# Ledger of designs, part 1: miniprotein binders against Rap guanine nucleotide exchange factor 1 (epac-1)

Every score and structure here is a prediction.

Target 1, 139 residues: Rap guanine nucleotide exchange factor 1 (epac-1), of Caenorhabditis elegans (p34578r516to654)
Amino acid sequence: CGYSVMAGKAEKILEYVLETRIDALGDDISELDVFVEDFILTHDAFMPDNTVCNFLKSYYFRTPYRATRDSITDSCTEEVRCKRRVVQFVYVWCSLLRVNFFLNPVTNSFVEELFCHVIDDRKRLGGMEDILTRIGSIR
Below, numbering starts at 1 at the first letter of every chain, in headers, positions and changes, except where a header shows other numbers.
F, E and O stand for the ipSAE by ESMFold2-Fast, ESMFold2 and OpenDDE, each averaged over both directions (binder to target, target to binder). V2 = 0.75 x the mean of E and O + 0.25 x the DockQ between their complexes.
[cut] marks letters that were taken out.
The coordinates of atoms that the task and the answers printed are left out; those that the model quotes come from them. Centres of patches stay.

## First folded at step 14 (miniprotein; from n4 with R5W)

Design p2
Fold by OpenDDE base, look of step 16:
Structure p2 (fold): chain B 139 residues (1-139), chain A 105 residues (1-105)
Amino acid sequence: as target 1 above (139 residues)
Amino acid sequence: DPELWELFKLWRKARQYLGEGQHDRALDVLEKALSIDPDDPYVWWFMGYVYRRMGDLEKAAEHFERAVELAPDDELYLKFLARVYEELGRKEEAEKLYRRARELK
């Protein structure tokens, strides 16, 4: 009961981070966000890396069809936005963990998987160029 | 690299303690990491972060300063130190560090 509740809360926090905090960081990540940093550096206690990665993956592939009956164009934009948020989060994650990010097989494998997804999506979606550049810079 | 892996394990352990709010244990683990590599700026930085989480801004600054000293061209350490300086009211010093960080880009 307690774990499930905590897990639920953790997911909500992560979703909150992605939707409200990550976009504010900008492309250069010139500004620090204490909340994002704290989550990244402390989540292990309540949300294992695997769970974080799985959530991010799900978020990455989130289709706007669930949320809004918006135009196709709006849907595509939102789709790319979700993908951008995930990649940006991973970028910050890597920046804070440094070599430890890659020493962890979970996060190391995840970034590679994500990279492959970004490559695939670049073929079919507009606006993925910067995302590809960003994910490429992590590796 | 065995040393790298040991540091990684200690880092993971420290993170776990930190997440649990066990700051002293986190620091103990990080002290052990320093015993392995006293010149690892990342460990110093992480200790600084723990102190910041504890609300001890002076200790945080002290450890971030060590990280910056060991890695003067690392943007992460500069920014964290600058932020703590701001919180301490050391605005001029903070600005200097931010400028330095921007120049690295």
Scores: ipSAE 0.843, ipTM 0.941, lowest interface PAE 0.5, mean pLDDT 91
Fold by ESMFold2, look of step 14:
Structure p2 (fold): chain B 139 residues (1-139), chain A 105 residues (1-105)
Amino acid sequence: as target 1 above (139 residues)
Amino acid sequence: DPELWELFKLWRKARQYLGEGQHDRALDVLEKALSIDPDDPYVWWFMGYVYRRMGDLEKAAEHFERAVELAPDDELYLKFLARVYEELGRKEEAEKLYRRARELK
């Protein structure tokens, strides 16, 4: 229980990674920075894989309309942006861990689940095609 | 595959030590992984990463160079070697490697 403050800090770090470091790369993630690499390679010590995956799933399904109070079109764009950030992070995660990502049943199962979510969301959201392509390349 | 699973467990242990700041223990575990598969470029690369975290850029370069030797067309290993060459002041060598990595995309 006394370690909940550290868990909250870890989630804020991951949120920062998604919104600042991953998002700054846009569609060209070949220019990965040291901060993202360090998080991915060391997070196991303070944020277990399952906790990371749970946070990513929560983030993937964010619907930010109330936060911005923008038009409904802006809300859909922000929703897709959250999904793109998660898929881009997972792509980088897999690229860095290689076979070790898939040997871990937690992360391997998460990618399969995420792929299904992207397929489902493509049915109702525009702008999912690049996300579908990226998640498909991971499998 | 029992060998692959053992390498995975050693990698996980080394990664845990690294995250805890126990660099020497991480390297000890990775040396054990090399005793199982001495030609695994990923293990050489990860040892290079640990040495870079320790600030030992020369040893980092040495291990990244071995990873590139074992897998010369791997974008990840080329990029990490190039970056450590930059840190060592070997700018021309770093740029050559970055160009090779871009060609592999």
Scores: ipSAE 0.753, ipTM 0.892, lowest interface PAE 0.9, mean pLDDT 86

## First folded at step 17 (miniprotein)

Design s1 (from r4 with R5W L7A)
Fold by ESMFold2, fold request of step 20:
Structure s1 (fold): chain B 139 residues (1-139), chain A 105 residues (1-105)
Amino acid sequence: as target 1 above (139 residues)
Amino acid sequence: DPELWEAFKLWRKARQYLGKGQPDRALDVLEEALSIDPDDPYVWWFMGYVYRRKGRLEKAAEHFEEAVELAPDDELYLKFLARVYEELGRKEEAEKLYRRARELK
């Protein structure tokens, strides 16, 4: 299916964005990468909102495995990093779409769901405080 | 707010046209959105974004300027105007806008 093929490429683009561009982005979203801006402002033509949200949820819950001797320590750090990437992306997404993000029931509901997940994860993971602050500022 | 919802639907349609490589159709729909609220700085900004993607830098600047006039303390609008000023060779004007954006943090 043609839509599915475009979504597959879009998912790889989104993964790239999370792992490179979002990591490079500090707290100053006014210096957003043009590549990220273009993706966020046009993605619904090739990656529907629910597909983006589903990918982000899947990415948020990753518990990456690494075949290294430090895998346990790296896994906890990488787990929180995945969560931070998703919340940072959503923050950028809301910042670019403004009221349009919240008028969309799909993305609006996703932020509420994500907030609940951050609350739950804070109970077992250190390093979630900045993530909680960021998602709380969106709500 | 039904008026806000109609503007959202038009913006979403314009966004889809843009993503499909149909920026002129996107602009037509955004003009319709401006008929609902001609003082919406976000619609002016998004039209500027579409013009910039078309390579129409002067038109982009005009629309970004309107967004900044309507919302002078918005970091996003200042950034996009500054960026297009740089592309037009108006470096000193761009630097003033970048400074304004940094001061809002």
Scores: ipSAE 0.756, ipTM 0.892, lowest interface PAE 0.9, mean pLDDT 86
Fold by ESMFold2, fold request of step 20:
Structure s1 (fold): chain B 139 residues (1-139), chain A 105 residues (1-105)
Amino acid sequence: as target 1 above (139 residues)
Amino acid sequence: DPELWEAFKLWRKARQYLGKGQPDRALDVLEEALSIDPDDPYVWWFMGYVYRRKGRLEKAAEHFEEAVELAPDDELYLKFLARVYEELGRKEEAEKLYRRARELK
């Protein structure tokens, strides 16, 4: 091991994790690979919790603003996909940190805020039901 | 709960040391956490994880075994013990633990 990650590299790694490793996961986290486990368990040394949470919030609210005739339906699908990736990541994060995730006021308040965002987004976006179920399971 | 809060602070400090490449310092702090609650399976598990990152597979197994003994129906602890058994060449023992973890779902 012995790896060290610069802050700029850490954000690119997190983005990569969301778009590839997390996107491929189902409900069964037993297939989570060692790379993602190591990142989640050690990231606080090189990417503080509030930096991770701020990045995740920014990623959660990504929307395509350049719509064309060929891609207008894809903009809603991509918006929901970004939200799904963030909620799945937080689910994995909580699963590995357990009570320590909730004892930390930064991460605890973030998941409460995220839950409210999912509830609000369900009012206007289709495809949010599984995401709401997932975030509700970590309460 | 002040005992939980103290254990959390120690765990966070150990996690920082580990991420900075100082696993021996992380283990010292985790020993402190065990002094608060020697029956905390999560601390035993995390110590096993630190030993695994050091390449000390037998020590990792020992600590993961304690976590599983303290919490025998925890999928996370079963998974990590099974993986270290595989690395030690104990594939039959590892498969038994993977089956136990799958049955808990």
Scores: ipSAE 0.760, ipTM 0.895, lowest interface PAE 0.8, mean pLDDT 86
Fold by OpenDDE base, look of step 17:
Structure s1 (fold): chain B 139 residues (1-139), chain A 105 residues (1-105)
Amino acid sequence: as target 1 above (139 residues)
Amino acid sequence: DPELWEAFKLWRKARQYLGKGQPDRALDVLEEALSIDPDDPYVWWFMGYVYRRKGRLEKAAEHFEEAVELAPDDELYLKFLARVYEELGRKEEAEKLYRRARELK
């Protein structure tokens, strides 16, 4: 698909990617998504890497609002979902940038930091094992 | 590796041009990268991607084909080539590449 990206809408686009496009990729990421690819390969022009990383970090630690909190279990599930989306995005990001992902100190440091967070969260949250496996495969 | 870092710098520059809506400048930079290492499949792939964005599907296919030739067991290059083949109406060839990609997993 063809689209024009404006700086003011950059965060909305990234959120859209996480919420609507990443889940559809599945665990094996067997299918390509042109929209996700275009974002990853072009965002540097309107959203620098550090801004993307900061957004992903915030999204990773996103907790459901109390108003939407029907049960503790539901809240936990949603929390893990956000974490999975971030890790999956980073996996796709790394797959498209290859060695350049690790040569960039910003993204290289971010994946290490994220790995530490996933390890910590596995100790307290159920359903984190697949996420840990995925991020472990990136490093 | 000095060549690796130079390729990284050129890649970053090309990526910036592409994001700014200047695909031709991106291609110029990537051609410079090829002059340093003509056997880097990733540069060929990225050029193919830029051509695809420009709507030049035949040129995209040619560059993806080079990437696949240089790295025949790379799933990413196979899938991108397959997708362009589909867009070109080359369905049988695309399916063959998708099967090859699945076998690598």
Scores: ipSAE 0.851, ipTM 0.945, lowest interface PAE 0.5, mean pLDDT 91
Fold by OpenDDE base, fold request of step 20:
Structure s1 (fold): chain B 139 residues (1-139), chain A 105 residues (1-105)
Amino acid sequence: as target 1 above (139 residues)
Amino acid sequence: DPELWEAFKLWRKARQYLGKGQPDRALDVLEEALSIDPDDPYVWWFMGYVYRRKGRLEKAAEHFEEAVELAPDDELYLKFLARVYEELGRKEEAEKLYRRARELK
């Protein structure tokens, strides 16, 4: 089905964004990224919000494969990195959609859920303070 | 607020058109949104964004300028306007806007 193909491509694009574009966005989002902007503002045509949210949730809880883990510390760092990327993406998402982000029950519910996960993870993972601050600013 | 929800619906429609490669239809929808609230800086900004995607940089600048005028302390609008100014070769004006945006932090 053409839709399935498009959805698959969209997920790959989103993964690409998270892995290569989000980290370049400073904490202050001082620099605009046209590619990220275009994705956020147009993805609904080929990737519904719920699909985006589900992907982000999966990415948030992504753990490095054991085969790629050199140390526990490295694993934890990578785990936190994934979480940071998701929260940063959501921050940019909210920044571009403004009130429309919260008027949509899907994204509104997702950010609340994500906030709860961040709180929980803050209890067990180091390096989550800035992430908590960021998610708190958009909740 | 019924106007807010109507704007939301129109925004969604505009995004759909834009994502489907129909920027002119998106602009038509956004014009309708302006008829509801001509002082909504976000609608002006979004129109500017669509014009930028169309390569209509002057029109983009005009719409971003309106957004900035309506919301002078909005960092997003300032940065988008600055970027378009840079693309138009208006470097000094762009720098002024970037400075202003930085001062809002």
Scores: ipSAE 0.853, ipTM 0.946, lowest interface PAE 0.5, mean pLDDT 91
Fold by ESMFold2, fold request of step 20:
Structure s1 (fold): chain B 139 residues (1-139), chain A 105 residues (1-105)
Amino acid sequence: as target 1 above (139 residues)
Amino acid sequence: DPELWEAFKLWRKARQYLGKGQPDRALDVLEEALSIDPDDPYVWWFMGYVYRRKGRLEKAAEHFEEAVELAPDDELYLKFLARVYEELGRKEEAEKLYRRARELK
């Protein structure tokens, strides 16, 4: 399919959700706001599941460079933060969709793939234990 | 399971209608999903969510109440009922439900 105006807007919304709403959520998932809930519960009308999953996978593997004289060593921290954001989003996504998340082969396959990526990444990255715990609780 | 798959398809259809700004059609499809399992608390909860988006707070509370009755220890259903009670000005009832949700953690 060709790139659409709605798809571009939806990706910017999802990026905003990851970097502001999900990042601000922290450990207390019960504080989830209605904006994120509305996106998750209605996104398939304008952003198909495979498009969401593809964006999340791309975001998970980001290796952002954050070079300043003050903070060049932050790039590994930002790499793990991107992974944490994705896993937290998927946790929220599963918690709202319940069995429907797993009955959908696209999203079910994605969470299985993501779990494997988290396992692989903990072999080389520190700070992955909370992320592994969160993805492992998706069942 | 064919019944589970049919309920899933109906839920996806309702969700699409809702995302397109057609909440009444979403509710019609969700009533059909209830015919498969009338005691499915998730469908009751989702109908409450649709009514909340329509601004029908009393109807939303009614449907969230059914979801909580069917699954009284589910944090999601307690949270949504508590929030709609707050919007209705029923602060004492909302606080009771928030306390229950916190204690289930």
Scores: ipSAE 0.752, ipTM 0.886, lowest interface PAE 0.9, mean pLDDT 86
Fold by OpenDDE base, fold request of step 20:
Order: sequence, then C-alpha cells, then structure tokens
Structure s1 (fold): chain B 139 residues (1-139), chain A 105 residues (1-105)
Amino acid sequence: as target 1 above (139 residues)
Amino acid sequence: DPELWEAFKLWRKARQYLGKGQPDRALDVLEEALSIDPDDPYVWWFMGYVYRRKGRLEKAAEHFEEAVELAPDDELYLKFLARVYEELGRKEEAEKLYRRARELK
C-alpha cells in the first residue's frame, strides 16, 4: 500500500475526525461540530473528494489490528465501530452537502458502494442493523 | 436539470473559494447562484455559513433566517440559526429554535 503525501494528510485529519469528533456526535444527528462542518464544506481546497472517499473506504475495512486506539472491546465490536464511524461521517457529509453530494459522481458512487458493503457486512457481523438503517436513510 | 447543475457548479466554485480562504469570492459566486433561484434555501444557508466564517454574525443570522423562512421544517437551517443566535447572545431565541428542531424528530 503506497502511502502518498496526500494519503498521509488525509489519514491524519480524517482519523482525528473519525476517532474523536464523530464519536462525540453520537447517534444524535442534531449535534453540530464546527470543525467537522468546516472540514466537510472546505476540504476540496486541499483534499479532493476522491482522496476522502478512499480513506473512508480504507477505514471502513480496518481490522482491530489497524485500529489506532487501543480498545478493551472485542475485535468484532471494534470492527463495527469503525464501520459505524464511517457511515456516520457520510451521513453528516450528506446532511451538509444535500443534493450536491449526489450530483458529484465521486461521492454518489462512493455512498452506493458503501451501502453495498454495509449490506454484505450485515450478513456476517452483529451490530450492523443501526448502521444499515443510517446509510439507508441517506441514499 | 440544467438549473440544478448550474447551482451545483456554482456551489463547488464557492466551496473552493471558501476553502482557499477567499470568502468574499465565495459570496460573489453564491450571489450569482441566488440570482438564478432566489428561493433556494440552501444557497441562503451557505451564504450564512460563509458570513459566519467571516465573523459577520449578524449577516449570517439574516441569511440563515431567510433559509428558515423558505424551509421552516429543515433541521439543519434551524440549528445553524440557533447557534448563531447563541453566539450573538440571543439565548432565548436560540433555545426556541432548538426546541423546534427537536420537535421535527
């Protein structure tokens, strides 16, 4: 896996967002986070949508071994947590960009692909029901 | 939809300007978008967002208010307006909007 400079930047920023800011938002979509909002609305100036999507995809499929946070939770729980964070991020992303999210072929294709992955994972992983519901609500 | 596509292009351009630290150029682009569809609450909201980024809280509130007026049941617009009201010290008004937003769920 070739880590480009851009990949490194995306990793640093998005890992921070996913592991701290997204968790803080919880399941309540009503919570606002200025940092997350600013990132979502302006990242294309320094990080293209494709880079963001690629990182999110990678993060979605992270195994507990790749998890940056040492968690006392079991491996399955940690795996689902990563998936939940990605889907939650995408949910916030869609909520801020509205129709523009779907008019962009990059993000439109990504959310569809992610939906397929969630469906597949629901078949093999417990705890994916809420994640499936969430991603289903934004498509 | 040609109008929707044009709005999208303008939105992208505005977003890029904002990300590059050029909020005034972003506003110019959004004003162009507004001229196409003055009743698009999202354009009003995004302009409000840009004004907030500029530290122009009163202008931000005005634009968010327009968005809320055009789309009174949109949770996003309500919350953004509420937040700006809080920043302006208008706590009671902010709380009313938050309550309204919660009632939509």
Scores: ipSAE 0.850, ipTM 0.946, lowest interface PAE 0.5, mean pLDDT 91

